# Ledger of designs, part 8: VH-VL binders against q3z8e7

Target 1, 156 residues: q3z8e7
Amino acid sequence: MVEKIPMTASGYKKLEDELSTLKVKRIDVIEEMRLAAMDKDMRENAPYHAAKEQRGQIEGRIKEIEHELKYADVSEYTDTNTSKVNMGSTVKLRDPKNGECCTYTLVSPKEIEPLKGKISASSPIGKAVFNRNKGEQIEIEVPSGTLQYIIEDISF
Short names: E, the ipSAE of ESMFold2; O, the ipSAE of OpenDDE; V2, 0.75 times the mean of E and O plus 0.25 times the DockQ between their complexes.

## First folded at step 1 (VH-VL)

Design r6 (framework fv_ramucirumab)
Fold by ESMFold2-Fast, scan of step 1:
Structure r6 (fold): chain C 156 residues (1-156), chain A 122 residues (1-122), chain B 107 residues (1-107)
Amino acid sequence: as target 1 above (156 residues)
Amino acid sequence: EVQLVQSGGGLVKPGGSLRLSCAASGFTFSRYSMNWVRQAPGKGLEWVSSISSSSSYIYYADSVKGRFTISRDNAKNSLYLQMNSLRAEDTAVYYCARDTYYDFWSGYFDYWGQGTMVTVSS
Amino acid sequence: DIQMTQSPSSVSASIGDRVTITCRASQGISSYLGWYQQKPGKAPKLLIYAASSLQSGVPSRFSGSGSGTYFTLTISSLQAEDFAVYFCQQADSFPLTFGGGTKVDIK
């Protein structure tokens, strides 16, 4: 018997998001490993060894997260009862002056596509929204001054 | 096993430069954000700098901004800290540390190097 | 910058004692707080992340609680290997900041 693992609702959601990402990556790495293994001298196969190492790390992390989620004892109550913007969050921003809305998703650095709304936490928009709550007004610093937006919605 | 092995450091005069290295093994280095944290003798921990897995995003403590440069070489599984214009206040043990989450910023450090002493004195 | 205030600065305790260390953030950080243990001459070790999640390999006598601006680390039954300095750390925003540390010393 494994004892329950205390965690916050935010912590649980972060683990779910990481698990989803790792399961997708696992498919790609297993295929890379399979293709590299078609070379018959695996001892000298650098791509195979790199993929094997990556797969091992992904499988280990997946097992760790699955264990944590299985035995999680989630505290869902907070004074505000709201979720903060985090990695994997999709944020809808509204300009309070003209009503213009834009939607952005916070992604890892390798997945950044600003024109498709995929941004990092370290981008100007990402920095302004990261760890903020729904309904908060944020300021984004740009060369010509500051832009103001309201966080209208947060989803995952 | 995950290992972070540090090198570099030593004694340098004010205004001098040093380059610290951190060699990673036992995990896919290219998928983790990496960090430098320092500790002055007898004092607490101070975060110095962070670098994302792709080097696209870099952060510095105000105390080192403009003087220190964090960098990484994913092909060599190595993290670096170039320290210029060193001051007495930079005297500390410097640790390299791995972010906890794969592919994401967590801001927590699950594995640390052994530490490298940097002494800045006249 | 988010300032982390840790108390007490030191505590003297005996094996088997319940030890509680507190950490206060100068602004709300939700649950983005970690706890570290450091022994003399050694690198810190992560004990707790996300305020209450126990790091793999850390004994269950360690637990964390709190949210917003007030957090605690509890050692339910102090063991000989637990005499160390403990630090809290906020992971809410850059720059990342640590508390001043609490030394848990033998009584």
Scores: ipSAE 0.000, ipTM 0.477, lowest interface PAE 17.0, mean pLDDT 81

Design r7 (framework fv_ramucirumab)
Fold by ESMFold2-Fast, scan of step 1:
Structure r7 (fold): chain C 156 residues (1-156), chain A 120 residues (1-120), chain B 107 residues (1-107)
Amino acid sequence: as target 1 above (156 residues)
Amino acid sequence: EVQLVQSGGGLVKPGGSLRLSCAASGFTFSSYAMNWVRQAPGKGLEWVSSISSSSSYTYYADSVKGRFTISRDNAKNSLYLQMNSLRAEDTAVYYCARAHGDYVWYFDLWGQGTMVTVSS
Amino acid sequence: DIQMTQSPSSVSASIGDRVTITCRASQGISRWLGWYQQKPGKAPKLLIYAASSLQSGVPSRFSGSGSGTYFTLTISSLQAEDFAVYFCQQANSLPYTFGGGTKVDIK
């Protein structure tokens, strides 16, 4: 079975643009590696190791984007139901132990904006709230343990 | 014991020059890439320059290219930053920093910092 | 250049609180992000490298997570010595760039 990745048309376009940019950078980094590799001191060649690592990062990101584009489900999200979390929903979460709250909007991976509270559906928080109803308690797994939140409000 | 100790900062007029020094001790200096990172008063961090363990390769931020020169003397366990044509915008605390041994793009040991003030 | 946006700019917290700081990259950086702690008048200290790897000597209450463009630093139970400014750094490509910093203050 193929796992579909919900995405807006805008998010898809941003991934295409990033992929194009990364392919250009890959060419430059390969050239940097080749030039650096001419240093006889390969063990202590920091520029070579830095360029090799950058190439690894670029290749990894390219594969990630290609996977996202291949399995993208580019749909128009027009659901106005405010009782269930979906793509485009704004969710207010409350920590039951201290009463503190935070607000997040569920967006496509390339539409993430920290100052706007926009998060991915595949993020730990996004995964925990997706398709949940107002008033439900959710668990978010992090390395330090499990965080507990209550979905206090959902808006579109 | 493992330390980077800096010197050479000061007050200079626009267009002037300064040379910063960073003395390493407690580790095999010649085995590590080295860096300069600066911080303007009350502001964030800005990477300035990197040099390979052998000095074969150097990298610079666009804002300092052609004006700054990074160098090292492995026999003296010392790192240097020659700063020419200084501008008011270069006013900052300058840190020398060691590249992490396994991941050379992170900075795992820092000097105490040297203040450089470019003012009329 | 890759722009690093850090949030919040400041957070007020009490001893024992869980503190979460976020960092966003203007383009994908895979797992190549580090976190630094800086106390007033002191040089920065590396806490986390490669998004989630804890630097030797750093207390286990510090943890990092994330990949791509979204990253978090978590302090599971804030201690008195943790009141400081925290910076993220992308290590994906030159020039290396840092976030604007998050100041963790006493509530």
Scores: ipSAE 0.000, ipTM 0.477, lowest interface PAE 15.0, mean pLDDT 83

Design r8 (framework fv_ramucirumab)
Fold by ESMFold2-Fast, scan of step 1:
Structure r8 (fold): chain C 156 residues (1-156), chain A 125 residues (1-125), chain B 107 residues (1-107)
Amino acid sequence: as target 1 above (156 residues)
Amino acid sequence: EVQLVQSGGGLVKPGGSLRLSCAASGFTFSSYSMNWVRQAPGKGLEWVSSISSSSDYIYYADSVKGRFTISRDNAKNSLYLQMNSLRAEDTAVYYCATLGYSGYDYRYYYYMDVWGQGTMVTVSS
Amino acid sequence: DIQMTQSPSSVSASIGDRVTITCRASQGINSWLGWYQQKPGKAPKLLIYAASSLQSGVPSRFSGSGSGTYFTLTISSLQAEDFAVYFCQQTNSFPLTFGGGTKVDIK
């Protein structure tokens, strides 16, 4: 089956905006390459090679974004009650043995603020809760051992 | 309405300076390379200078190199030509023009598609 | 520098005539050539780019042909508004260079 890439509506929009910006920049870099190639002495054309390398980087990023947008699953992000932890979800965790609780929000890499509970899906807590349902018991690996929590609530 | 409107010409003595301006409207100025082209009275067209959209690539005709400076302000949609150490042979109508492009697949063809109305520069004693 | 040699320097023609203007480059420029029309007191106007591609809005009586070093602009049936000076230009390499111009006058 085709694997979907979960993302928020905001995340999707940011990728669309980045793609739009890169497509304009691609035109500019192709123009720079052609203008550099018009230099009448081509034997030492460092500007041409620099522009060609930059075009390669832009094309690579465009390809990545187009792939992400093509396989994006934005239908998971709504103001309705979703049953699974996804990007943008705020998760309340409870330790079943002592009743202690804490909350975390799964955010994109540029939005990470651990002290405010904003964590990545690749963090130990993020990995443990991602795609899990309310009421599930999870285990989190930390240097001091394994922690057990129950997903008490999921919100956006 | 796609347009380039020029200003800044005039009469100047040899050794003097002038700055020409070219204001763009009706298109995305920041996406186009720009040119200055001149034409002496009763003569043909002579390319003077080109500047890329980012200002990273700038080219000059040998006759003006070291004396003229092309520049642009993308935020103001404006192109400039600073002309120093002017000579009698610099007397001409100066045009600004876009360096447009089109292409299929791998090839881009450049051409001057939008032109300003021209600005007369006279260098005389 | 690439030198562009244009011929003839002038031609006298009547409305309805077929007019042919030639442009030669001192070295190969593939199809990196444009043709421009200039009327007295006005800025040049692009007619043809990439040697043979007609610019949007330009009448189909104008056509360009050639590649490498030899190029031709043809006006199949001259109209009153076509009396002007015509220039070729190479965009293969800097410095950009123009032909000397061909003046198309009333016979």
Scores: ipSAE 0.005, ipTM 0.522, lowest interface PAE 10.0, mean pLDDT 83

Design r9 (framework fv_ramucirumab)
Fold by ESMFold2-Fast, scan of step 1:
Structure r9 (fold): chain C 156 residues (1-156), chain A 121 residues (1-121), chain B 107 residues (1-107)
Amino acid sequence: as target 1 above (156 residues)
Amino acid sequence: EVQLVQSGGGLVKPGGSLRLSCAASGFTFSSYSMNWVRQAPGKGLEWVSSISSDSSYIYYADSVKGRFTISRDNAKNSLYLQMNSLRAEDTAVYYCARGFSGSYPHAFDIWGQGTMVTVSS
Amino acid sequence: DIQMTQSPSSVSASIGDRVTITCRASQAISSWLGWYQQKPGKAPKLLIYAASNLQSGVPSRFSGSGSGTYFTLTISSLQAEDFAVYFCQQGNSFPYTFGGGTKVDIK
């Protein structure tokens, strides 16, 4: 058996989109090859050989993506979509005024360790970042006022 | 399913005319060169004509130049061969064939079922 | 035009035999050569393109080799479904030309 290739739903979709783009580009390159070759000796035809090399690169990448999609093991019930903050995500926040960075991981209630950056989705910081995208500016309300941060990175 | 379905053909007297048709399905017809290849009864294969995807390049075997015309209608996914001034030696099964296979652009990977053209008096 | 000379014209073989068919071009065609299989009443089927590349879906017992003017098609262990006529074809220049064919018959 071939071992399954773990990936997120977002990763799978990106491969499908790349495959679609490459298939369109393949049509253009095939036509370029045929037009270059039809009235010339293929051994002496530099445009034909350049297009043939490009064709080979496109076919190689298509084969690689088709293999990855065929053997993909897409995570279900534990979606790790890194485009948005979810449970289990590690978020890097930056204060735009002073440049300070803070890293937090959203965890279940039994795993909370604030001093180690492990916080709940129900905390002030957790509520502000949950379901937000990389690059967004967030506001966190605390007793001393309102704090502003930029979501600099999201990882799992 | 990638497929080429042929029609036309028949019995004609020397000097007569016939038009062969080839209908494509299951692939982007406008992206491929197309060919006609014939085979006389009990004989080998003879390439007849080629047309590029946009009709910019057209080639004929010397035996048919000036008598046969290859054409295509990309909107109708169809290939044609107009055969004029037919001779007894044009008697053959005619195949339409798609010109593209992997990395080799001058191989024929998909073929029609063939249509018989008989020229006799 | 480029003449393609194919040999032998016919061969009688048994299941399990190794069969080799040769194709010679009248001038150098690099690797722009294909091989086709044709069964009675059917259209030809592409087996090999660019002299040595196996077409998708074709059994691995088929192989092609050669470059320039001398090419071979080999069937390593003949099966019942392999009894057919085989043709080579050059794609180097117009007009495209085919070999005369090799008939592989049951012994």
Scores: ipSAE 0.000, ipTM 0.471, lowest interface PAE 16.6, mean pLDDT 81

## First folded at step 2 (VH-VL; framework fv_denrakibart)

Design d1a (at its last look DockQ between E and O 0.03; V2 from the best seeds 0.00; counts 0 for: pae E 20.8 > 2, placed apart)
Fold by OpenDDE, look of step 2:
Structure d1a (fold): chain C 156 residues (1-156), chain A 121 residues (1-121), chain B 113 residues (1-113)
Amino acid sequence: as target 1 above (156 residues)
Amino acid sequence: EVQLVQSGAEVKKPGESLKISCKGSGYSFTNYWIGWVRQMPGKGLEWMGIIYPGDSDTRYSPSFQGQVTISADKSISTAYLQWSSLKASDTAMYYCARHLYYGSGSYFDYWGQGTLVTVSS
Amino acid sequence: DIVMTQSPDSLAVSLGERATINCKSSQSVLYSSNNKNYLAWYQQKPGQPPKLLIYWASTRESGVPDRFSGSGSGTDFTLTISSLQAEDVAVYYCQQYYSDPYTFGQGTKVEIK
């Protein structure tokens, strides 16, 4: 019989959420590494080494979570479906001032299509909405200033 | 919403190769097993095998071991079923389905629409 | 391999009446450690893929009407439709997922009498 890892449905979902968060963080850290590597003297580049170390930690935890999810034995619990914005989520944002609505889907870097509202989780909008709940008011930092939106709906 | 969308119907001749696809959406593709089920015309369901896209761990039914190849490309959330050399007896509807894992296996909670494969001379 | 045998192969039931489908496994699909039966039921209507009805032998999938119920333990299981509706005409399959290969029953065709 295959190894089983007992957990609740909510526990499973928490692991999925954590995994999604870590995957976004991994992208950010990789970008930090890239930027730091642009420095001429990498040997003395503390930011690069710090980012590299953090990447290792993130990768290790991702592997652990993936293992748990792969062999999970989920007990029967009807959990309240609280949806948070994750990778793959489509969010509807409403401007509280003018009522204007916009829809965005968080996707991987390879799937980015700005004209179709497919944006990176590392984008200003992505960072603002990631792991947020329906009904929350968020602030989006843009070059022109700070925009305020309400997460009106989350779908996946 | 969880969805599995399969490639279109195939008409082939014996001896030809074939690769059909199943694309998942609405969930974390890498965190769930995905399996294939064969249904010959007018017959029941047959479990073929499953794959875990996260690490490509693959498990076959003994009846299908060596007869087909199951694979996945997690970068595009797609699973595949392929034959190197089709036989007339491979004529069937093929379903992909999300296969939840609970230690010793799992049930299929979401199914694709099916791909009809017809092999005739 | 665990062999799943359903009975009957076909069943004709009047509208509003109870339909009972049996499924027997060649060995127990009850896991002693968690006391769960690794048994699922599916419904397949003509021209459609199978639809999950019941898992863990007795738990209804979301959206499945209350008239569907699963019971049994070990090697003997039953799917019951308390009041057959016209839309329930389909072939029903049991499946064990206790050990690979995760075999299906041969199916039971349910029709209106």
Scores: ipSAE 0.000, ipTM 0.550, lowest interface PAE 14.2, mean pLDDT 87
Fold by ESMFold2, look of step 2:
Structure d1a (fold): chain C 156 residues (1-156), chain A 121 residues (1-121), chain B 113 residues (1-113)
Amino acid sequence: as target 1 above (156 residues)
Amino acid sequence: EVQLVQSGAEVKKPGESLKISCKGSGYSFTNYWIGWVRQMPGKGLEWMGIIYPGDSDTRYSPSFQGQVTISADKSISTAYLQWSSLKASDTAMYYCARHLYYGSGSYFDYWGQGTLVTVSS
Amino acid sequence: DIVMTQSPDSLAVSLGERATINCKSSQSVLYSSNNKNYLAWYQQKPGQPPKLLIYWASTRESGVPDRFSGSGSGTDFTLTISSLQAEDVAVYYCQQYYSDPYTFGQGTKVEIK
């Protein structure tokens, strides 16, 4: 009776990244509960109950994501290249919503020039593109939400 | 499996309003553009416009700008095509289709079954 | 707008023979940075919605028989059915997706002679 859950490759990746983050947060919250539980009266322990509520939220979301990933049916953009982004690569990123492109070059930390598109591999954009193939979707978190791009071209 | 299911055939008089629907299932509705295509009786296909349901970003062919309204309700995975005042020349088959990307990388990979709209005076 | 012109408007071909449909765009649909032609072919059988056959000018969609092939570049494109079958009776459309509006050709009706 369990039907497949449709999602894009970018949607699948987003869920994987959220799951990884939540598993780290879960470890922290379990430790917060343990430390708070060293208070001998648990019914009135506000720090314990706050951490317990946070853990419940995290566990619930983890279970949702694990279910969605287990039953995912992923559609994907056509694979056009197996070359991967690396240090020294220049990448052309396309916004899939409007087709606009921007270009960045991955450089060492001392070579960073953001206004000229020279960025580090540790920057949000650099982390998103590193070791990715041409045609892959990437996501970048910004204050206004999540930006999605397609790696349109890779040059070396 | 990806499906686009459209609302049923409509018979209308000139001047009436109409809103037809396209419900997407089997995929992440908010991450794909949905386009509308008109096919007049005995004629070819015409691209009308496209919407990104994730944020309701909507683009129209110049030929249809101001003639129809494209909208979506992402909470029920449904896109809409709407006329405020139908004309006899609006008699046609209307298809919705899934568009992978807007811009340089896209084609229409899945199509709805079509909605026949007949406008007669 | 990029105008897509198909030829012929209709075509009658003997069963098992080759059918050739041409499509010409008013400007190039070849994007130089990725060297891809932004052209698709669709099949529309009577009473049915269109179905994607070919994208990137020459790449077959999954499930499309290998008797369908696309070729051409820039402004001149061809859809070839190498051995026409009874189920191939349909109207065929080319479409450019290089620049909006994403225009279609006027269609080519294919019949068995």
Scores: ipSAE 0.000, ipTM 0.467, lowest interface PAE 20.8, mean pLDDT 81
ESMFold2 (binder alone), look of step 2: mean pLDDT 92; pTM 0.940

Design d1b (at its last look DockQ between E and O 0.18; V2 from the best seeds 0.00; counts 0 for: pae O 9.1 > 2, placed apart)
Fold by ESMFold2, look of step 2:
Structure d1b (fold): chain C 156 residues (1-156), chain A 121 residues (1-121), chain B 113 residues (1-113)
Amino acid sequence: as target 1 above (156 residues)
Amino acid sequence: EVQLVQSGAEVKKPGESLKISCKGSGYSFTRYWIGWVRQMPGKGLEWMGIIYPGDSDTRYSPSFQGQVTISADKSISTAYLQWSSLKASDTAMYYCARHLYYGSGSYFDYWGQGTLVTVSS
Amino acid sequence: DIVMTQSPDSLAVSLGERATINCKSSQSVLYSSNNKNYLAWYQQKPGQPPKLLIYWASTRESGVPDRFSGSGSGTDFTLTISSLQAEDVAVYYCQQYYSTPYTFGQGTKVEIK
């Protein structure tokens, strides 16, 4: 029943490498916390609080990667001979209210570069456009409601 | 070398409990789903369920839900298949097997040698 | 559940001749997003556990001889042994791993004629 998380073999390998790096960094951060705690005054211990925050971020990212690896569906994507959005597709989204457009490319999780529009298929935008046709209206769920866009163009 | 080594053959009576084991070696045990497959005498293969040893997330075939318990002890790289009360119809060969990829949609790449369970009334 | 049906149940083939085993699924095992068929073939010799031969319908597992090949898509699949050898005497199973439960075919016994 579990949702497959599509990725390439290279994307999977990149997640494994990031996981290994984070586990090593976690060890370092735990030691930083231990050393800072030797002062015994936690109320005014800025180094301890900084290390604790860093550990929280590392633990969160580790959990995300372990989830993605657990449900990975490793494959090389291919040309589908269809207008549907797929891995490797670049999509142009138009806001029907004001006509403004934005462009995203679906990539493997390790290749994500949000500022350059490179997103995963499991991101909110990626989920909304995946396997959809040119011209379809899509909805992106956010805490305050739904955002609506039209798939203006798909390129491969 | 990837190996799955199962516990030895069992002869039991109906109503008795049983726990058989599958020890994995030569790979990162907690990062691969491991499954159980039943083969009744002279019959084909039946998928029973899988477990992710890293967090013990366990998924059962509807045919086996509530009939058996799948578990793992990651500290000793071992998965288990357990009955609280055996029936004569539980007489079968039981295999454990590993997925190649981390995911629910993968095939089984390595198999244990099997554990023969005989339940006679 | 996806039902997997093999044919024939038993097959006798002369050494060096071609053996063909068919497998049909009750619904498609082709995942449209990646165009892969989630179909595997296993070989089981007497007294041994199953051994993976083919995955993704047509990809040979490492160490599997070239005489084994898989083909087909969607619902209809074939395992072919191009030149049967004595060591190929076994029961062959197809399996879908598209969705749980990951069902197997009933098996096809291959014998030397």
Scores: ipSAE 0.024, ipTM 0.566, lowest interface PAE 7.4, mean pLDDT 84
Fold by OpenDDE, look of step 2:
Structure d1b (fold): chain C 156 residues (1-156), chain A 121 residues (1-121), chain B 113 residues (1-113)
Amino acid sequence: as target 1 above (156 residues)
Amino acid sequence: EVQLVQSGAEVKKPGESLKISCKGSGYSFTRYWIGWVRQMPGKGLEWMGIIYPGDSDTRYSPSFQGQVTISADKSISTAYLQWSSLKASDTAMYYCARHLYYGSGSYFDYWGQGTLVTVSS
Amino acid sequence: DIVMTQSPDSLAVSLGERATINCKSSQSVLYSSNNKNYLAWYQQKPGQPPKLLIYWASTRESGVPDRFSGSGSGTDFTLTISSLQAEDVAVYYCQQYYSTPYTFGQGTKVEIK
């Protein structure tokens, strides 16, 4: 018999949401580790060790969630056609004022390629669109001011 | 839109190796099982095996165990089916298909267009 | 392995009439813990890949016409086309996904009489 983990559709969605949140948090913690390592000797750097510990906790939970999602057995009446911006998502943003579009993909720090629209979830744009739905209007804070966009499309 | 696009038709001779591909798009490739199904000419569907691209967990039908290799490259959202040494009896249409997003729901909701493999002397 | 046996192998039905396809599993595909039947139905037209019609024995996939229905439980299942249409000419397959290896029925060819 196939391994099955019974859960509700809402439970499954919650796990998806949690996973997405944790993936962003992981990025932040890794960056925190990087910054902490720059300030002090790693052997006696409390902030670094704290961040490292937190990363371990986050990664452990991510693995658990991925396992549950892999073997999930959800009730047959489920509508999962609604998608939110997640890690790996490609988002099309449209300026409601001038109609111009921009496309961005949320990626890990090591995968960042600004010229190809691959941006961090921790970037101003990433933070603004993360966990948002198609059709939502978002505001992006930039040094020059506040930009407004509509999420026109979400894909992977 | 979810799509599975398979590589083109293959014409091979017995003893040759072959690797065909299935590229997924429009969804998170690593979070859905993907399987291969064989259909010999004029015959029914045969479940070959499945792979979970997220961790490359692979399950084979006993009938196909050791006869083919199923793999995946999650970096390019592509699954593979390969033979080390083809036989004439491997002539068939090969479909890749996605299992439902719930993992244990191992019915196929999206299918590739199929890859025809012809093996003859 | 769970063996899936369909009946009949071929079926000719007049337009507008009911078509009934049976599928029997060598062992139960009903999971007692969730009371779900791990059984799916597919439609395959010539030159096309299979298309999912029914899952969990009786749930229609999105976009599937209401004339298609699945019923049954345990080891005996039925796909019914209440009013056969010209576009319904195809081979239909049942599949169990209760345990590996997942297996298909041998198929039932539905034609217009």
Scores: ipSAE 0.012, ipTM 0.569, lowest interface PAE 9.1, mean pLDDT 88
ESMFold2 (binder alone), look of step 2: mean pLDDT 92; pTM 0.939

